# VH-VL binders against 7-cyano-7-deazaguanine synthase (queC), part 1

No score or structure here was measured in a lab: all are predicted.

Target 1, 227 residues: 7-cyano-7-deazaguanine synthase (queC), of Persephonella marina (c0qst3)
Amino acid sequence: MKQSSSIIILVSGGMDSAALLWLAKKEFDKVYAVSFDYGQKHRVELDFAKKLTEEAGVEEHFIAEVPHLKGIKGSALTDRSVEIPSEEYPEGPPVTTVPMRNLNFLSIAASFADIYEIENIGIGVHSVDSPYPDCRAEFVSAAEAAINASSVMVAKKKNRITVYTPFLGMTKTDVLRIGLELGVPYEKTYSCYRGTIPPCGECATCRQRIEAFRSVGLEDPWFKKER
Unless a header shows other numbers, all headers, positions and changes below count from the first letter of the chain; antibody chains aren't numbered by Kabat.
F is the ipSAE of ESMFold2-Fast. E and O are both the ipSAE of ESMFold2, at different seeds. Each is the mean of both directions, binder to target and target to binder. V2 is 0.75 times the mean of E and O plus 0.25 times the DockQ between their complexes.
[cut] marks letters that were taken out.
Atom coordinates printed by the task and the answers are left out, and those that the model quotes come from them; centres of patches stay.

## First folded at step 3 (VH-VL)

Design p01 (from a04 with heavy chain Y102W; framework fv_anetumab)
Fold by ESMFold2-Fast, scan of step 3:
Structure p01 (fold): chain C 227 residues (1-227), chain A 122 residues (1-122), chain B 111 residues (1-111)
Amino acid sequence: as target 1 above (227 residues)
Amino acid sequence: QVELVQSGAEVKKPGESLKISCKGSGYSFTSYWIGWVRQAPGKGLEWMGIIYPDDSDTRYSPSFQGQVTISADKSISTAYLQWSSLKASDTAMYYCARHKGWSYGTDAFDIWGQGTLVTVSS
Amino acid sequence: DIALTQPASVSGSPGQSITISCTGTSSDVGAYNYVSWYQQHPGKAPKLMIYEVSNRPSGVSNRFSGSKSGNTASLTISGLQAEDEADYYCSSYTSISTHVVFGGGTKLTVL
């Protein structure tokens, strides 16, 4: 099962990265985590990321600031003059797109991996038809190539850095089934783009997680009535 | 040209120690990993482990960790596979093979030794 | 882990094309583009035929080609010749159980 390799997980506080974190704890000897403060409207997710990593028992949890992404104009996730839509846009990148967000995040995680001599970087991307260009298999392959071409550790032939994406090609429902089997505390995950408590239930991420829970015969913990 | 030359066949009894060798030539020995691959009679290939000769950084497959020792002497461009106490189940062909590492280039086992047959019987 | 899944044997006649499959999981073949293929004649060391899914080393005939779809990689040999009769092994990088895993091997018979 577990081998002696290390991994650093990108933890957002959402349900997909939580499933990835629990899977990584099962499969790797040493698990590190990094979360990002980029001025996002749903900053409350960072509080959930901290609680999740503490409960999982990671080696270290890094909070990386990304100040050049703070206040980026034009993205609904960072520009407060742009409203978060209540409807999913089916064609092309939606207005919630933060330019090169996952590329920035993977490059920062790669710096930690290079310094700590960690062999794997885990990111919870899923579904090959994502509307976000930096969540697709093509992007992951290109990013991994760039990371290895740039790595001091790899240049020394000590170790390669692999981008670990076990959920590529899976639906949110598939990922949820895996997380439920692993015992992920989904009541401690947060996905709402609006950053409200309780979650709005109307943005694309709220709708997707509610449907995922319904598809497995469960209610989303945020909207579940007490017994 | 680039080649890996392995030591000759060995016939041993259970409980004996053994050290077999793999000598590289025609390339920068310290710039490549050397892997060891086992093939039991009539069976497929099994990866045992890999070593980077420049600093002796060694990685084992889980099934061979603690069963064998992989080492290298970069001053003579030679890697080694060693048993402290052989078992009859160690009877196999043992190959060494060169690997660039999992960096871009030829990141596969591109050059193979001729193999060392190890027979362990009472 | 045990091994990547290959058919135990395949056969063809001279001049035909054959394909050998190599099926893994989303943690090896499905996750990474680090699939290699090795040819082994009886009593000889393996020879690298394909690396990184589809690349050929210098000196390997263009009759050999590699591809991958999902969790399955494939080696295709076109214009089959008697000298192609050998065992073929796939291999993949893996991050779960070990950094290298081999397939169980496929015996190719020509005629």
Scores: ipSAE 0.000, ipTM 0.459, lowest interface PAE 16.4, mean pLDDT 82

Design p02 (from a04 with heavy chain Y104W T106L; framework fv_anetumab)
Fold by ESMFold2-Fast, scan of step 3:
Structure p02 (fold): chain C 227 residues (1-227), chain A 122 residues (1-122), chain B 111 residues (1-111)
Amino acid sequence: as target 1 above (227 residues)
Amino acid sequence: QVELVQSGAEVKKPGESLKISCKGSGYSFTSYWIGWVRQAPGKGLEWMGIIYPDDSDTRYSPSFQGQVTISADKSISTAYLQWSSLKASDTAMYYCARHKGYSWGLDAFDIWGQGTLVTVSS
Amino acid sequence: DIALTQPASVSGSPGQSITISCTGTSSDVGAYNYVSWYQQHPGKAPKLMIYEVSNRPSGVSNRFSGSKSGNTASLTISGLQAEDEADYYCSSYTSISTHVVFGGGTKLTVL
């Protein structure tokens, strides 16, 4: 049996998963990627995920469909009748919350990890400024335990699976600083919940992105013009 | 009875090699990570590294990477900690401990060996 | 060299309660619910007293309890007894470095 340094990264096409992908390429011998089609309004992010994984040079990029999440009622990300807010996140879970989204995503990624004998699953959660319950440390710890308790690879005594969350205790600005140092092509990342091209600049993710760039003395590539 | 039994105390000179052992019994040895923890005289606990005996997947603390080798022989349910060349600063009590969680650092060490005292003097 | 911060010593009288703090960062204690506490008597191996912040292993007295608030975990010993006199170490999972980090240890004296 050979010990390997391999990881599968959850890639959305956004800034945080892009930083994670570039960090993983530096830290791991083999990097795989998985992206999810769950009927999100910003489905165009999948095109950016494909461009990013191609540029990073991953071993394989999987696109997993999550059809039961396409029927989620009441979430602004999947329900046509609920508008994407143009404000900062309110107290409590925002209307863009998809129930158990990261749990579903980690479970699917864990299936790929188990089948391909990949030792790590990377997710770019950052709990300091995230409004979502499934971006918290408690969730990550519980998910990792459940994955290992149910893993075929672990049951066969081959290896264990670690959920790699290097940004968990970081702000979006901290993650951006790391990505800039790693050379992430942020002009090829896409974060807008509304799914428009150009990005709307008004939804919570656009506002967080613009503010993160501003905090490091830069303009968001989507909202600046060359001289 | 679940237990970890470590090898006896060692007295060595700088530059000598040493291999100490930790034998598990009363449980599925290959199903649990075994960690090594160092305690210098009068000092606190320092995590050195951990091994999964079934496949010898080994993780080291950055402070001990390259300083020691952790290995295991699952046929005799024994884990090892080895030095190629001892230093006086290696004088310490060395504990092996079974990790109760599945990740190599996620949870706690629930069963501890009695410790192996290593004295390195010049 | 990463370590969690504990007071060097605490003291109490029999029957009283004492609390030992363990302060880390948002990458360890503040991030994960995987804080453990170990009791070590002189010349003995450490013994697990608390795991996953507040859970007790079988055989550990209910006088020992654990909690966490933000980046600080706490071990509380109620109804203090002479045999509680020992060194206590906290430990946490960390997502970035080394994966296991210990506190510096606290010597509990029962007066």
Scores: ipSAE 0.000, ipTM 0.396, lowest interface PAE 22.5, mean pLDDT 82

Design p04 (from a04 with heavy chain K100E T106L; framework fv_anetumab)
Fold by ESMFold2-Fast, scan of step 3:
Structure p04 (fold): chain C 227 residues (1-227), chain A 122 residues (1-122), chain B 111 residues (1-111)
Amino acid sequence: as target 1 above (227 residues)
Amino acid sequence: QVELVQSGAEVKKPGESLKISCKGSGYSFTSYWIGWVRQAPGKGLEWMGIIYPDDSDTRYSPSFQGQVTISADKSISTAYLQWSSLKASDTAMYYCARHEGYSYGLDAFDIWGQGTLVTVSS
Amino acid sequence: DIALTQPASVSGSPGQSITISCTGTSSDVGAYNYVSWYQQHPGKAPKLMIYEVSNRPSGVSNRFSGSKSGNTASLTISGLQAEDEADYYCSSYTSISTHVVFGGGTKLTVL
C-alpha cells in the first residue's frame, strides 16, 4: 500500500506557524501539532494555537510544558521584570532571546515523532539573517542530525526524521502571501510578545505583522478600523 | 456578579480521602486561573497550586506537589482540591481564588472564595 | 516553603501613617514587578489591596499605596482608621519553578 506522509507541526498561535500548519495540511496526509508552555508572557498565544489546530483539523494537538524555561532571567519573553521592546531588534541576539528555546522544542517534538512514528517535524523559522542563533539553517541541520542519531524509530525502521523548514529563506511578507493564498484565518492568530488582549501594536512582532499586512495592501485583522 | 463559592466545612479522620470544590460564576471560567491557598489555624497564607480550567494546565508549589491533586471540570465551572489520605496537619482553612495570569489583566488574586474549613482529628 | 519576610506586627494611632515591608530575593521581589498586597479581617477571606507593586483595584482607598526598592516592597497606609486593623500579606511571582510566594503576614493594630 502507499506510504502515507505524516508531520508534527510546532504551532505557537502566531502567523508564521499558522501558515506552516495550513501548508502542511495541503502537503501531508496526516498532520499533528504540538504547542509549548514555557512561561512566556504571551501565554494567551496557546489559546489561539488551540483554535487554529481545531480549525485546520489535525490528528491530535499536544501541549507540552517546558518548566525549566519558565522565569528565565534576562529574556523579555519570560522574565516579567524585563520590558518587551517597542523598537526594531537591536544588533546581536535581542533581549527576547530564550536560551536554546527551539532546541528544547525540537527535542520534545522529536519524542512525539518517535512515539507516534511520524517522519517529519515542521518548524516555521524564517529569515536568512535571523538574530536568534536557534532559527538559522546551521542549527536546523545540526538538530536534525542529533535527532536521527538518537531516534529509536530510525534505528529500528531505518527511516529518517526530517526537520521541515519551508520558510527558512523567506521574509515575513513572503510567508504572509503564502498563507493568504492557502486561506489562513489570520483573525485567529496572535503575535504580541506582551501578551495583551487586544495586542499592543507596539512590540517588534506587532510592528512586523502590521507592516507585513500593509505591504500586501491589507489591514491586520486585529487593527481594522471601524466605521 | 463575579464570585467563587466553595463547598462546606468538612470533619474527617486521618487516612480518609477528601475532595472539596470551588464554583465560579458571573465570568468566563475558562479564561482565568484558579489558585488554592491554605491557612493553618493562626498561621499565614500558603500557596498550594493553580489550574487553568480550559486545558487543565496545573502548577504546584514544591511543598504540595504529590500531597494533593488539583483538578477542574469546565463544563460545570468548578475546580477541585483532593487528598488521597488526610493527616492531622492538613487541618486548615482552604481558599480558592481567581488569577488572570502574569501576562495580562489583574496579575493577582482578585476574587476569593469564602473558604472551606477542613478539620482532621481522631 | 519559601516565604517573603514581613514584620510580625505593626501599630499606629488613628490619623498616623504606617509602612509594612516585604523583603524577598533577586529571584522574586527583586526580579519581578508582580507584587500584590492582601488585607484579611478575622474570619474573612483575603481582599486584594494592591497589585503590580503600586496599582489599586477599583474601590480600594487611595490611603493605601505600594512601592518597591531593590528586594523590598512596601505597603503604606496613610490617615490610619480603625477599620484598617487587620492582617496584611504581600505576595510575589517567583522564578523558582512556582508562580506565587506569600509573606508571613503582618498584624496591624490601631490603638
Scores: ipSAE 0.000, ipTM 0.401, lowest interface PAE 21.9, mean pLDDT 80

Design p05 (from a04 with heavy chain S28R T106I; framework fv_anetumab)
Fold by ESMFold2-Fast, scan of step 3:
Structure p05 (fold): chain C 227 residues (1-227), chain A 122 residues (1-122), chain B 111 residues (1-111)
Amino acid sequence: as target 1 above (227 residues)
Amino acid sequence: QVELVQSGAEVKKPGESLKISCKGSGYRFTSYWIGWVRQAPGKGLEWMGIIYPDDSDTRYSPSFQGQVTISADKSISTAYLQWSSLKASDTAMYYCARHKGYSYGIDAFDIWGQGTLVTVSS
Amino acid sequence: DIALTQPASVSGSPGQSITISCTGTSSDVGAYNYVSWYQQHPGKAPKLMIYEVSNRPSGVSNRFSGSKSGNTASLTISGLQAEDEADYYCSSYTSISTHVVFGGGTKLTVL
């Protein structure tokens, strides 16, 4: 254990939050998890989030609803009339962008942290060139400042809340290498934006996932040719 | 207590329309997939389809796609199975069931309705 | 219509153990740990006995156990009792088009 004794991890069911969860179990005494229901098309990822948190042995797994993000028009993740693209992420905000998603998520996680007196909030953001504005270092710093300015725990002279982002500046391949070393069960992770089982293999997240595994000399467990 | 209560038995003629219901109580209806399962007289279980009531996302078995409509009204915690034109071959017991799934049901059917018997005869 | 393969019937005497097999493919039973087993008494709705291959819901006797090897899942009932006489169905998660597939069912007779 290298850190303060407790952390709450934002767990999506995908590869990056799974690596974060396993890292947190190594580094912290008490690990809590929160996952979000915001009406996403790939809601099946929440079933995988639940299985991952049960296998990791978290203290408690919270499922938080974000009803105002359900039915958001124009986002391919929440608007049934907008097709999920079968191409990699463009420069700038893509059609899968949900406005202020990570800000909403961090605010909700901060409420749990404040209530349960947890001093760390973990989020698996990575890559210097993220197309999503709320995945960048500038956003994380501003969110941490706002959380501490409004915290009842901090106002009572208890320890500061830290937003734990160990993967900032890393590539998806770097995060995968860390997760493989930690023993993450990647066959129990799910990333497809279309929400299909098996995953579609064509959306941006499926393509990124397949390429990340290929870059470390492995096949994605979902897309193995034979067994 | 957690339960699913289905509408009563129906006797219909070929060509008639029918809509049967499944009302959930004792749990958050919008947070679980509801499936429909058919059992013809003396036969096994056949999965027909599934709906997520919060956004009416529906998935059908290929055998039932285009033959039935699955819908839900989340304001009254009720799921529906509907036929526009019944056939004698639709005679069966119809069960609704809640998927166990932790937040979204991709797992097992943990709570079952009592069944609705549909008889279609000329 | 692709269904999981179960024997049509199995029988045993009180106190014995019996096993019911459920064989699928590498795209369902072999691919996912989402195998469930249901018990159905005549005239009644099915009851969940096993989920996720080997887990028991609260209230289900520990005489019921589940396992999986390759493309075949198995339900074992130990200490067989008269009330175990019923039809048993396996189920597995599969492709999004099918989503769920059931076995053909096995009639257990307790003699």
Scores: ipSAE 0.007, ipTM 0.512, lowest interface PAE 10.5, mean pLDDT 82

Design p06 (from a04 with heavy chain T106Y, light chain N33D; framework fv_anetumab)
Fold by ESMFold2-Fast, scan of step 3:
Structure p06 (fold): chain C 227 residues (1-227), chain A 122 residues (1-122), chain B 111 residues (1-111)
Amino acid sequence: as target 1 above (227 residues)
Amino acid sequence: QVELVQSGAEVKKPGESLKISCKGSGYSFTSYWIGWVRQAPGKGLEWMGIIYPDDSDTRYSPSFQGQVTISADKSISTAYLQWSSLKASDTAMYYCARHKGYSYGYDAFDIWGQGTLVTVSS
Amino acid sequence: DIALTQPASVSGSPGQSITISCTGTSSDVGAYDYVSWYQQHPGKAPKLMIYEVSNRPSGVSNRFSGSKSGNTASLTISGLQAEDEADYYCSSYTSISTHVVFGGGTKLTVL
């Protein structure tokens, strides 16, 4: 059953945000999308985000630039001098960490939510297999509190803004099962941190994606042979 | 100090209409949501819906959408729950409760009315 | 039917600790830190005991504490007293920001 409400979804072009987008289209009356250009090596993901939002039929798709994140050094996702690792995530914060990335993204999405009087902000975080501090339940709760304390819409007593995180207790495989049931076109999603076409198949996100598909008895569409 | 006072018990027959009330006092009535919660005899709590009195923004539980009407009159700090045609299955205790919701602070029903018992029988 | 899962009953002796669980899904308890707990004595209206998972309203004893792990929230009552004998209900927001769901309730008996 559809909610008589609106949501803005953070769409990366990856498989988790695609599942979230399709779920949001099922659950909400009006779905908006925002994607971020922060100088990431996998910027080609933005092209996939545009294709996904067109196919889903969102009200509007915003592309927000985050230029200060383009200028930072040390993250393997933005600093061309730092190689993307081929190993699973290390015990501490990985070298692919962009400082406060999701905080920046949620604050920008919240600005759109306030202007358009959108009641929900959707982010596809799942805490079970994430080493990033800004992907955890504690961060989401704190961000939602800060958003509502800062919201002009909430200050006028109109509507609360809720950070919608339906996958927070799930594995990537759980999220994939939901997306498959919803009919997500996974061949139109892209996750490779190296930004190559075809995807490299060796970085942490490629390996997680390949294993998630294998765990449900399928091959990742990017690595299937043509018939 | 801060109180929600509900109307008295009602005894009705199936098919009759009914409107019960919940009056807020000791706080800014237009700054809080008012929710309605049903409790059938010997059963648990069921959320029916919620209204923001300042602009009458109303949200219903799917189970109660179209079954009842929630309204509010902010000039007298009173919220209402209304049935056009009562059924025997509507026999229950009905509570109103205040919710800060869309204000910074409590996101829970912090103040409850005393309840209105509605009995629907032939 | 939307309802969070609670045990029908729990019991304890004075001075002991008991815990009541409240299990939902990733779309309610697992998604939001908006879990509240209500105490209801026979013939009385519910009283808020815990809000936003672990916060106590003014006037509520520190013997009452709340927590959450995954899709399960818990209410713990330490130093159990005769006056704690009541029905306890959990509540959470669902994926709809103004849509509330209650648990089935737990009857606490103090023996």
Scores: ipSAE 0.000, ipTM 0.411, lowest interface PAE 20.9, mean pLDDT 81

Design p07 (from a04 with heavy chain T106M, light chain S95Y; framework fv_anetumab)
Fold by ESMFold2-Fast, scan of step 3:
Structure p07 (fold): chain C 227 residues (1-227), chain A 122 residues (1-122), chain B 111 residues (1-111)
Amino acid sequence: as target 1 above (227 residues)
Amino acid sequence: QVELVQSGAEVKKPGESLKISCKGSGYSFTSYWIGWVRQAPGKGLEWMGIIYPDDSDTRYSPSFQGQVTISADKSISTAYLQWSSLKASDTAMYYCARHKGYSYGMDAFDIWGQGTLVTVSS
Amino acid sequence: DIALTQPASVSGSPGQSITISCTGTSSDVGAYNYVSWYQQHPGKAPKLMIYEVSNRPSGVSNRFSGSKSGNTASLTISGLQAEDEADYYCSSYTYISTHVVFGGGTKLTVL
């Protein structure tokens, strides 16, 4: 069932991109990965992204810098003066929002796709639980249209670039069920916005992760009892 | 081509201040953590702390928190280790080293400076 | 601070293989695949020999290999040569987000 085409996966080191990476290895002949350094407080996630891509055996793992997002004011992920909240997401976009982050990421991934003649770009968005505007179906559709309108590869080869979003419309728990079936090494994934080791267990991403494992009757590997 | 060059040996008296340097060349200085490692005479390696030059994010070993200050000037690709008041027990070889990974010293130090010998005696 | 446990010394003859152990806990060596090994000759800076448990940097002889089982990492040197005589340090990341821990060091003597 493997497709004969190539894909480049946006790998953050977190649970959702890890599940996507393992799914892509099953479904595509050649898998590339790109991860982003945008000055995030949780830059330890990049070490986990590197380890996950090495374990999966990707063709090449790119690390792209996004310097204009470094130190950006007002986002708790990049502005050190803004605390990472220790609660679930309130109504509206949270203070951890980085403006147009996924648009920047998809445009960079599209450049790699164009250069390497890769026909698919994979992003692990799941819209059901996302408060972020750039994680929704309409954003993905608009980005895909812009990518195809701009691609030299598409113009020359008449092959479209598809933004591959297999988890769109799924909950984090649904994505975890898929990843568990695929054998994702979740002990090698990292989601904490605070960048602490062990993960803080209190930020929105830690809480969502812990609850996802609980909902399938399992313990988060980070909080698993060794006895 | 990739190298770290440290400042020269220092001989100081207790109570004096000191700032030693570590200059990177041949790579993107702002893209790598720079760590500091101490080695007392005849002893092993001891972790002091690390700095990310792009945003000056600095992390210290619990043993060295408050005893030293780590800083960096990215405009001249240089990291610093400084003491406000030296003690005889600060006598040691001090190494700076480039960190291979993205976070807080998790991975390895792949490029090492030649070391700065600091001698503190009365 | 708690250092990783290494034997103080190990010895071998030219052409022999030797192994140096590095024992930690489930919060450092046992928790992460971030174990490194450094070689230090007298009066010289340390040199990275192994990183991420078993990976060799470019230019390091394949006579050097690393492994890990549970809370113990090992450095194995095959085909011992006189120039291998040095101090060897292991290093691991701990559960403290700002903390790296080194082993006490092992003096290798090639007799």
Scores: ipSAE 0.007, ipTM 0.503, lowest interface PAE 10.9, mean pLDDT 82

Design p09 (from a04 with heavy chain K100Y T106V; framework fv_anetumab)
Fold by ESMFold2-Fast, scan of step 3:
Structure p09 (fold): chain C 227 residues (1-227), chain A 122 residues (1-122), chain B 111 residues (1-111)
Amino acid sequence: as target 1 above (227 residues)
Amino acid sequence: QVELVQSGAEVKKPGESLKISCKGSGYSFTSYWIGWVRQAPGKGLEWMGIIYPDDSDTRYSPSFQGQVTISADKSISTAYLQWSSLKASDTAMYYCARHYGYSYGVDAFDIWGQGTLVTVSS
Amino acid sequence: DIALTQPASVSGSPGQSITISCTGTSSDVGAYNYVSWYQQHPGKAPKLMIYEVSNRPSGVSNRFSGSKSGNTASLTISGLQAEDEADYYCSSYTSISTHVVFGGGTKLTVL
């Protein structure tokens, strides 16, 4: 039996945050969600985030704008003059890297957690196969320390805000296996960096997603669809 | 020096009440949570609950909610663990411990009392 | 009654290194960087050796180190000494919440 506990989940609309959302519904009494509009090319992912949070039955779903990241020059996810690569993740940070993206997202989620007195912030990072520096254990630990040093809720000595990262030591295939056991509706998840419907199947996140489904003996629902 | 000193060993019969103590010294008693940890004979450590002495905000492990009462008297820098009616299954070593920092049950217990052995037998 | 999984016993010779594992779930060790390790000698109270996965309190030998990968935390003791013979317990914060859950304990024998 769940004890009285609350969490706010960072929901992108992708498969990893969907697995995290379903896991959180199993483990926490109250589940909130926040999604981010930072001018990303795959903005259609926000529509899928809404469908996922409605399906899961969260207490409230927040949409936070991050205007300083809109049009940020040099990132293929936000700079429309930079093409999204049709290849696997390279060695080192890819051109799709948005500087300090997860730090911005955690700080905004922490603001919601502090004002609504939510005890946990969930983020679906998995550092084993991620090329992004802000998906590492060292980053999560440092961000959590900064959040607690600045929290009004923590200053009252009633509670600490904890960053919940259950997938940190896992591969995307491990996360998918967990989500399948939890009954995640993967047909309602969207990962394509290009923002196309149907997904392009060629960008790094499409390739990683297809491989994850293949590794568990399944086909990605998007590639079975007759749209 | 920072220290937690617990009351002495107790031998009780089932149904009797008991209150054991944990006195802090060498630090700001009201600025740290105090936890209680149980160790049954031949078994491991079990967290029972935690109290913030400044306002007596108290949290219990689900296994111990309703079984014991945790309290504190900040005027004498002392925390307490109390039973209204002891059971034979309450036989254990009971430790108090200071919680490290401001984190509620999240960080660590950095200073431990010497323990109070409670024996409940007919 | 929840406990993190530790081996019941481990042994080593003076000067050797040993590692004790502590395996939990996605709700405790896997979720949070709040893993602590305690040393308990017979008849004595536990002593904090490691907190927040890998940090050492002042006065704890640098022979003791901690790490974590996924749902498993590890305590490593290098240059084993006779005085290291003790029971070792891990603990973690849990979201479901006893708020703190302890491991079952590992008896270290130094031969």
Scores: ipSAE 0.000, ipTM 0.454, lowest interface PAE 17.3, mean pLDDT 82

